# Miniprotein binders against q56419, part 34

Target 1, 326 residues: q56419
Amino acid sequence: MEGRTLEEVQEEVFKRHGVLVPKKELEDLAKALEEAGLLLTEKVEARLKEEEEKLKRERPMRLAGLSYPEGEREARAFLEAFRASYPGEGEEARVLLMPHLEPSRVPEVYGAALAALEKTPPPERIYLVGVAHRPLKEKAAALPVPFQTPFGPALPDLPALQALDALLPFELFNTPLAFREEHSLELPLFFLKGRFPEARVLPLLVARRSPELGEALKVVLRDFPGLLVLAVDLSHVGPRFGDTPLTRTLAEEARRRDLGFLERLAEGEPEAALAFLGANPTRIDGVEVVASLLPLLRERKGKVLAHRLDLEAPTLSAVGAGTLVL

## First folded at step 17 (miniprotein)

Design im9
Fold by ESMFold2, fold request of step 19:
Structure im9 (fold): chain B 326 residues (1-326), chain A 108 residues (1-108)
Amino acid sequence: as target 1 above (326 residues)
Amino acid sequence: GDLIERLEELAEEVIRYLKEHGEEELAREIEEQIKDIIEALKSGDTESAIEIFTELAETIARLLHRLGAPEELMQKVSWLIYDVARRLGMSPRQIYDMSKRFSRAIER
């Protein structure tokens, strides 16, 4: 009943039900509903504070049994199946771009990432940079706690995370709740932890372009070397994302934008890759991450190993995913 | 107030572990360094407190790593060190360099 006067509500009730409710009773009801809403808000706030405190100690699996198996043995078989979905060889990565889309939708794209990891010496640490799907208090955030996986906990690299936080003009550890359900970290992490069980992790999220993050990470990576992973998806097209139903023309445009973006990144030209997208009409998901990390992407040449624009038949929409090594 | 409390909490965690592992002399050395930091702070000599603390942080990392300290203790100590460094007013560069030295001390 937003925006209605009590008299308007009274009139509508009379019109619909033939009963004239006294204004005072409507006023009492409105007050009771407001107080009930405040009580529900208090309970939600208390629950969120409790969850926030738990996340300051560890981040539990949210997608086990849904996107990947719960048990370690089954999880290793899952990795092998995904690797087999990509019959090619990988290449050594200093930077890996990989998706965070549901793995079963793009198995060969994750398989290509696994192929790259096979050629990559085990790193001391992994800088895992995902896309925030919930609001952050700042442009970027980290959650410096163990992330649970079927392969055991992925332990944080606390000295590297603290070094990074010290260089930034904002608090990096100030949005734990944003990590609670963040699949852009959890899904890639499953594959990374399975291949590099001893590597520590810097779990990072980007909400909005942060040049400060890229400059700080370039300094930190020099002194704390490791694997940089951009866990990003590509085009998002169709009604789920605000377009008309997916057409062959829209799908072809999305593929063209995805591949043009990836190829320019592979040429070591991240500014050109961003410029190629213009206003980003196909809503490539990775633009904020790439724009933040320009200092780490410039002049790094590499190769696109895989790409798929995956069709979502129920929504008449599609999402692009790719694997790029630099 | 809070700075001294955090320093004492750090000391308690480290000294307890050292004593449990028969490192009484090292525990005494850590206790002495904590005392020196607190004395410098009480005299308003923050620069000396930072210098002593930076060396202490690296020493703590090396000792606990050598003694095989459990991951939970290493993480708690790492956070206490970071919290103290910020409360001391160490610059971003000072904190960065301290974190780098800590990381080098626990490499393997």
Scores: ipSAE 0.855, ipTM 0.946, lowest interface PAE 0.6, mean pLDDT 92
Fold by ESMFold2, fold request of step 19:
Structure im9 (fold): chain B 326 residues (1-326), chain A 108 residues (1-108)
Amino acid sequence: as target 1 above (326 residues)
Amino acid sequence: GDLIERLEELAEEVIRYLKEHGEEELAREIEEQIKDIIEALKSGDTESAIEIFTELAETIARLLHRLGAPEELMQKVSWLIYDVARRLGMSPRQIYDMSKRFSRAIER
């Protein structure tokens, strides 16, 4: 009953329809509805358990046909088109910061990432660090299974993942369902797998900053060298994100924050980059990832290859994206 | 117990693959090392069990890689090794070093 007593419901029915429904009949109906709701809940729980078990074996594509083509031929053409949208050369990356925003919104930013990958020797493995958009049971998580792509499965580097898990004060292999729809891994992975088809992957998510993750990764990277990728977006401003409508002043502030953050990272000063943001008034998406990975970013100099603050005209909002090589 | 069952499962998977590829003597050697680990555990000598298991894990990785074991088997074996290592009570450093040796063995 929707916060009403049986007597109140009975009276309302009588007033509205002229029928006095005995309290017993209302009680029987309420019980039947409760039992039906319990059965529906059990069915939903069983489905979620089934999905979780599937994710313990593989992570299927969720955005094929939506954000990128499903077929391999079309996917390779898509990749080439994105590279062509960046009129420049990249630089070798030991660390790459790239977006996870819908690729069609920032094609030259993804193109800049591809240009960097062209200059980067094929790594044995890729440490792909995204931003958890669903709650994790811990500060960070990994899903140690193949991630399907149009270019074939991106295979996990199990020894490296297990080495990382062993060094952490929490179980790294937690929260499989959080990966089910996680675009911050899937979208960058499309580009990474297309360029480095033989590389294995450590698919990692950060929900809340974890200094322990950064310290453990520094140890693991020494013995399991590879490419570190921060798959993060930058400023999020406007009504979709809880602000006033986008103005020129808000857009200028967001751009200034984005570029100041990236430039300080490019100078090897990740603490200064975080301090520059203060309370993070433009909601730069990458803060928790950068804060986790400080030991891997210190003293590593590089270059900002691209940036765009992309307008969402229907929502009067904007999202920043950038490409940084270190 | 459960640890012994995991060890025997690991042994079964590896030995079956070795025998299918004509490596009967190597399969026998693996079986003997598994028995030695189980014996050490039954006598309460966990330190010896860990030492033997650590060497065995690297050996398994090299053998399966050399024989071109399919990815599905390599993943299953990697997980069984990790599961056994944790159930043996190996320290984080011991597990880390084992994982590193496994990774090196499958690079070659």
Scores: ipSAE 0.857, ipTM 0.947, lowest interface PAE 0.6, mean pLDDT 92
Fold by OpenDDE base, fold request of step 19:
Structure im9 (fold): chain B 326 residues (1-326), chain A 108 residues (1-108)
Amino acid sequence: as target 1 above (326 residues)
Amino acid sequence: GDLIERLEELAEEVIRYLKEHGEEELAREIEEQIKDIIEALKSGDTESAIEIFTELAETIARLLHRLGAPEELMQKVSWLIYDVARRLGMSPRQIYDMSKRFSRAIER
C-alpha cells in the first residue's frame, strides 16, 4: 500500500468499476493484503473480476436472511404476512409501480402490491425496471441471467431481452457489476417470483432517462406481452439526503409530491407527473424510470392503492413509497 | 475465424443433445444446414448465410423445446444463436425477427 489511502482505493474502484466497496471490507482486505504483501487495489480488482465472471451465470441473493427469509417455507409465510398487512383488495395490473425500499419499513405498501398481483392473471414474463444506485456505462442495462430467490431462480426471457437489445442504439447488456448488489431489483423480485413462480423476467436498470428504452419496450411488449413493473421509491428527505431533520412542513411537501406524482400517473398523464415535480426538490427516486417509460404509461388509467412516508428515526430522514396499478 | 468457431460450437451442442435422445436424422439435417451456412460464408454470400441461419435458429429452438431440453442448454443455445447473429452482421430488424421466432418456437 505504498502511498494510497483506503479512501483513494475505494474511489478508484468506484471510478473504474462503478462499485462502492464498503470501507470495512476494504479494511479487512487491507489487513489481509498487508499480511500478504499485495496491493489492495490488485486484490480488489481480482475479486471484482471473479464476481463479474460469476454474474455471467447467475445473480445470487444478497439480502436473503436480512430483508427477507432465505428458506422457501419462511419466505411463503413472509409473503402471507405482508399481504395481510394491507386490508384492501387489489386491482388487475398491466403496469405495477411498487417500492424497492426495505420491506419491513413499508409492509402495507408491499401488501398492496401483492393484492394487485392476486387480481392479475399470471404473466408469461415480467419486465422489472429498477433504479440503478450505481453508475452504468449506458443509460440503462440488463443482466440476462437467472436471479436467485427463495422460490427458485427467476429465469430470464432471453429472446425478449435480445429483441430489446436489437432495438436499442446502445448495448443493453452492460455493467454486470451494477446488478450484484442492486436491491431495486432483488426486493421486488422476491414478491413477484413468490406470486408468479413460472414467469420469466427481464431485469432492467435505469440510471438516466432513456426515451429510447421506452420506445423499444413499446415495440417489444407488442410481440412479447407481459407485466411491466416499475420498482421505484418516492421522496427522499432529511439529513441522509442533504436536508434538515424531518419537520411537519417537509413531510407534508414530500407527501404532496409523492401523491401528486402518483395521481397524475394514475390519470394516464406521465408527462404531467414529471412536470409536476419540476426540479424534483424532494428527490423522488423513480423519476428517471418514469421518464424512460413514457410511451408505456400514456393514456393508462389506474389507481393508487397505497402510500407511506416512512420515518427513519435514527437519521430523522424519511422515504416515500407507493403502490400504483395501471 | 471467430464466427465459424461459434457456429461450430452451436452445432456441437445441438447435435450432441439430439444424438443423445435418439434423433440422429434431425442431427444430420442440422449438420448439413451448418455446412451450408459455412459454405455460404466462405463464398462471400452473407445474405444466404443469414437466411439459412435464421431458419435454423428457429428449428433448433423448436426441436429442443419439443424434446424438453434442460433450461441450461436452452440458455446456452440462445446465447450462441445471438452471438452468431451479431457476428454475421445481422441488422437490428433481422435479430429482432429471429428472437421473435425463437420465442414463439418455445412457447408452451
Scores: ipSAE 0.873, ipTM 0.951, lowest interface PAE 0.5, mean pLDDT 92
Fold by OpenDDE base, fold request of step 19:
Structure im9 (fold): chain B 326 residues (1-326), chain A 108 residues (1-108)
Amino acid sequence: as target 1 above (326 residues)
Amino acid sequence: GDLIERLEELAEEVIRYLKEHGEEELAREIEEQIKDIIEALKSGDTESAIEIFTELAETIARLLHRLGAPEELMQKVSWLIYDVARRLGMSPRQIYDMSKRFSRAIER
């Protein structure tokens, strides 16, 4: 009924069904639909409020049994299989860039991350910075609660989170509902928790570049040392993202952008990495995260361990993923 | 009113745990410190209140950690401390320093 008059609806019903419905009956139906819509809205709001209250205590798994096994034994086997998919050796990470894409799409990229983690001493805490795929009230947010995993809860580092909040010009603990379905944290966290069961976590999301976040984190990391993890994907190309179907040319451009971005990060030149992307025509997912963390990435040299542009055949689209150690 | 209520809630959680673990003397000491903070607030001496609270927060963290307090309690207490600190009008630096001290107090 959006945009049509009751008279137009009456005429359409008459044309289709040969029945002239009285205007009064149409008015009553419209009112009933409005009331039903209001009731639905109220129910949705009540449910969202309930979910928000639950998120004050914990963030439950959403992708268990879908993207990774729910059971611990199976989850460990999953980790081992992913590690086995990467034939190389890792390097010690102080900063780890890894994907948050569906693990089955890029197993060797996650395997490379696991290889790096094998060479990394167990951190006291992990700063896990993901991408907000939902709107945030602020440029960045944190959810300071346990995140459920098959390996037990990933516990928050509350003192470090509070210290970070204190240094930010905005409230860090905003938009808890944005974390509910956010996979950019959940998927990497599976691998991180599996490797470092005792590490505390700072689950952070970035919606928009926040230089303030990077500056604040630089201070916090001095007093609260830990592993920095950028959970980001790379290029997003094809029809799902507004492009033509994947072609050799489009794939080559996506790979060029991905690798050019990662290599410049590996050289310790994050500003050059961002500049290289320009308008970001292949939609590298991690741009806002990297732009927020510039102070932490500058002059850090490292190595690209893995890269893949993975085709989603049903949509003829592709997503880039990479693993970088700094 | 809200500040005092949050402070009293913090006190109740900590004192309850201490008493349940036979630390009645420590519970009394915490209670006295809370009273001192409240008195400072009532007198308008916010600076003294912040000072006493900052030391108390670290003490609480250390005590609960040493006693092996459960994670749920530690989290609750951490948030109560943070809420009180904000309500006291502590500066970002003061809150940061308090959080740093708290973290160090619970390091294994």
Scores: ipSAE 0.872, ipTM 0.951, lowest interface PAE 0.5, mean pLDDT 92

Design im9
Fold by ESMFold2, look of step 17:
Structure im9 (fold): chain B 326 residues (1-326), chain A 108 residues (1-108)
Amino acid sequence: as target 1 above (326 residues)
Amino acid sequence: GDLIERLEELAEEVIRYLKEHGEEELAREIEEQIKDIIEALKSGDTESAIEIFTELAETIARLLHRLGAPEELMQKVSWLIYDVARRLGMSPRQIYDMSKRFSRAIER
């Protein structure tokens, strides 16, 4: 009925089905559909507003019992199993790049992050920067509330978040609903809170690169020191992501792009890391976060601890994940 | 109007906690500083209001922290302080510096 008159609909029904539906009946149907859509929209909007108001108080676990255990003792054992998946030693991190991919897919990559945290003095706060998987009203956002974990609530560092918001040319606290299902914060946070139970958190999302965020964070980090975490995945290749089926050649290219990106970051050359990706043909999702945080990554050298390009056999697709300390 | 209401809400939260914990004199001191801020605003002296409020915010942070205020109260007060600072028209740098002082006051 959109873009068509009732007469045109009536004629088309008659041509196809041999039945002449009276215009009044079509008008009544159109009105009923419109009213039903409006009522459904009102109910959905009311439910979303209720969820949004709840998210202004706390962010509950969404992946407990799915991606990690719900109980604290089981969650602690889970952490230790993941640490054991990485046989190497970590290094102290001022900046940590870690994945947000399903933990069971890349256990040694998360294990490498735990090894780095093991060598890292407990920070007063963690700047946790994930990738928005839902639209944000601005380039970046924060949700300044406790995030529930099996290890207790990860409390927000409100003074640091408020200092950050004050320096930005847009409202930082802008899209609570985008955090409702955001695994790029929840999955890394499980590991971070488990190792640093006393640290406060700045839970941040980037939707589109924001140089303003990086400049503001550089200022905030000087006065509110802490651990900076880039919670990002790397290459996304294969049919699930709009490519042909995964081939050895595509996988080798994705791996080359992932490692080349990480190594250039490890040399303190984030602009070179971005330039190496060019048009980002393997869809490294960390690029928007890195592009936002350039002032914090320049001249900071470190080491790649782990990498995996993990195969999704049923979809003939793959996702890359890595652990980098700076 | 709305700014004064938010200032009074901040005062009520802090004063209620202090009275519940036997700190009647501290509660009176907070009430007096809130009245000083309101009076500065009524006289059009926004800069004095900002100066007094900035010192008050740090004082509230130190006091509630020293008294072991529960996290929920600390978060509520932190938000009220931030909301008042923005309604006062404090500059980005003024809000940043206030937030830094608040953070240091609750450090330990």
Scores: ipSAE 0.856, ipTM 0.947, lowest interface PAE 0.6, mean pLDDT 92
Fold by OpenDDE base, fold request of step 19:
Structure im9 (fold): chain B 326 residues (1-326), chain A 108 residues (1-108)
Amino acid sequence: as target 1 above (326 residues)
Amino acid sequence: GDLIERLEELAEEVIRYLKEHGEEELAREIEEQIKDIIEALKSGDTESAIEIFTELAETIARLLHRLGAPEELMQKVSWLIYDVARRLGMSPRQIYDMSKRFSRAIER
């Protein structure tokens, strides 16, 4: 009833339809709608609780058959095709920044990530840091369960996750439902698991900048060595994101910010990269992740392997994606 | 009550697996260590309980890894150890060190 009184609703129905509905009938309908709403809420809550309990055991694939193949054979062919889309050679990565955008939109950027992974010795563990597109209870979270992939489950590194939790001033194992449909982990993990089938994973999400996370991870990485992966997108511009339709000027500004950000990261100057963005008017996705991981990014020099600003034609919007090795 | 219950659950899972694999002596040794921890807790000697538990956790990790315990059991045991550690009131450093030792014990 959008804050309207029953009398106002009665008057509106009379004005529109020429029928005076008795107030009692409107009261009965309002009660029935309220009861139906309560029942719906209870059912939704029960379902969410069930899903949360399932997430204590495993995280199922959500994008299999949509963003990537479900079958292992087809998934391997998918990896090969993506690798082939990048004509260059990779470099050994200690830190890999890669996208989490729909793979078909930026194949060569994922191809560049695969090229880097080819030059990287198999890690014991992968610290996979994604972006929370849903609210978290804390600044960051982890889901310490197997993540399903076409290549088999990506198994968690529980000792390393527990060690990280111990060093944080907040509970790391929070908001499991935020991981249920989080593509910022699922999409990169497909490529990572395909390349490193035996690596354990630490699936992490950042919602807000957490300097504590970076400091804790710096300690953990010393004792639990592994590959650090930042799964982040870059600029988000156009109508989907509150801008005018993409123009040459807007695209040039997005590219300038994306490349300026990545280049400063490649120089080992993450604070300069953040400062360069200022108010972040092109909405670079990975800013909170980078701001959280400053201690791990400082003084590490590397190389930008790929960048693309991809147009979503139906919305005249664009998203930036990049691959950086440190 | 919750601490002892979680400790007993950990003991049960590990001892059952060891017995099923013919390691009866090791199972008895673990059972003895669990009893020692419980006694320390009952006496109010939490420091001794933490010390014994920390060593036991590493021992359990090594044994299960050596015997080729399934991943599901390893995960269950890891969480039980972590839960017990928190309930014991172990410091962040103590938990960190325990986790580090556990990780090293299961390295291939």
Scores: ipSAE 0.873, ipTM 0.951, lowest interface PAE 0.5, mean pLDDT 92
Fold by ESMFold2, fold request of step 19:
Structure im9 (fold): chain B 326 residues (1-326), chain A 108 residues (1-108)
Amino acid sequence: as target 1 above (326 residues)
Amino acid sequence: GDLIERLEELAEEVIRYLKEHGEEELAREIEEQIKDIIEALKSGDTESAIEIFTELAETIARLLHRLGAPEELMQKVSWLIYDVARRLGMSPRQIYDMSKRFSRAIER
């Protein structure tokens, strides 16, 4: 009843249809509609609870057939095509920064990541740190279950995840539903699992910077060595992201911010990289992850292998992606 | 109550697998250690319970790994061990060290 009294509704029905509906019948209808709305809410909540319970056992592919092929043979060929898109050589990575942007938009950036993995001894485990695109109950979260890929399940490293959880002042295993559609883990994982089929994974999300996560990971990585992967995108500029339409000046600024950020990280100066961004006017989405992981990035020098600021023509916007090896 | 129930669940999973693979003596050994933990808990000796449990957790990891236990069982046992450790009131460092020992026991 859109702010109207029952008498006003009764009068409108009479005016339009010539029928006087008793006030009691209108009251009964209003109550029935409220109860129906309550029942719909209960059904939605039940559905979400069912999805949450399913995610406690495994995380299925959400982007197969959309961002990468579903079949293993086609997926292998897809990986090789991406490697070929980057004609250079990589370098061994102890830490790898790679994108989570749609792979077809930045093929050489993913190819550079594959080139780095090619030079990297197969790790026992991969610390895959993505950006939470849905709210988390805590600053960070993990989903300690198999993640399905065209190359088979990426199995969790449960002892390492449990060791990490034990050191944190919050429950690490929180917010399973945030992982359901989280492409910042799924897209990089496709490439990582394809190259390291025997590696176990710590699938981690950061929503808000957590110094505690970085300090705990520094301890855990010492005793559970592996590959640290920051699965982050760079600048987000243009109307899709709240700016005026993309201009040459805005694109140039985004590129400058992206490269300045990456280059300072490559010098082992993560605090300087964050300071360079200031208020983060081009919305680099790697900031919260880098800010969490400062203890793991300090004094670690490396190289920027690739960068692209990719244009989204339909939205007159752009997103930056890069590959950094430390 | 709930702690003892989780301990018994852990024992059931491990002992069943050991017996299925002809390891009757090892199954009895695990059963005896679980009983020792429960008796320590009932007497209020949490420190002894933690010490016995920590050694038991590593032993379980080694046995199941040596016998080629399937991933499903290893995951379930890993979770039961973690849950028991937290319910025992083990410190973050104690749990961390136990997780490291478990990880070392199943390397290969």
Scores: ipSAE 0.856, ipTM 0.948, lowest interface PAE 0.6, mean pLDDT 92
Fold by OpenDDE base, look of step 18:
Structure im9 (fold): chain B 326 residues (1-326), chain A 108 residues (1-108)
Amino acid sequence: as target 1 above (326 residues)
Amino acid sequence: GDLIERLEELAEEVIRYLKEHGEEELAREIEEQIKDIIEALKSGDTESAIEIFTELAETIARLLHRLGAPEELMQKVSWLIYDVARRLGMSPRQIYDMSKRFSRAIER
């Protein structure tokens, strides 16, 4: 009925079905639909409010039993299998760039992350910086609550989060609902919690580049040392993302962009990495995160441990994933 | 009124826990410090209130950590401390420093 009069609807039904529906019946139906729509909206709003209140206490698992096992035993076996999928050895990480893509799509990339974590002394805290796939009220946000995992809750580092908030020109603790379904934190956190069960976590999301975040984190990391994790994917190409179906040429361009980005980061030149992407025609997911964390990435040399461009066959699209240690 | 209420809530949570664990003397000391903060606030000496509170926050963190306080209590206390600090009008630097001291007090 959007934009049509009841008379127009009546005429259309008559034309299509040869039935003249009385205007009163159409009015009643319109009212019922409106009431049903209103009821749905109210129910949805009430549910969102309830979920927001729950997020003040904890962030439940959303992808347990889907992307990773819910049970601890099975989850440990899952970690081991992913580690086994990467035949190489890792290096000690001060900064880890790892994917947040569905783990089953890029097991060896997650395996490379695990290999790096094996060579990394247990950190007191993990700064987990993900990508906001939902709008945030501010450029960045944190959810200062326990995140549930199969290995137990990943507990927040509240003092460090509060210290970070104090240095930011905006309220860090904003948009809790953006964390509800945000896989860019949940999936990496599974691996991180599994490897470092005692580490506190600072779950951060970046929606837009925030130089302020990088500068603040540089100060915070000095006083609150920890592992910095960039949970980012790389190129997104194909029909799901507005391109033609994946071709050899498109895949080669995506790989070129991904590797060129990662290599420049590995050389300690994050500005050069961003400049290399330009308008980011292959839609590297991690651009805003890297742009926010420039002060922490400068002059840090490292190594690209893994890269994959994974085909999603049903959509003929592909997503790049990589693991970088700095 | 809201500041004092939050401060009293913090005091109640901490004092209750200390008493439950047989630390009555420490509970009294905390109570006395809370009173001193309130008096400083009433007298308009916000600077003194902030100083006493900052030290108290560290003390609370250390005590609760040493006693093996449950995570839920630690989180609650951390937020109460942060909320009081904000309401006291502590500067970003003061809050930062307080948080740093708190973190160090609970380091294993």
Scores: ipSAE 0.884, ipTM 0.956, lowest interface PAE 0.4, mean pLDDT 92

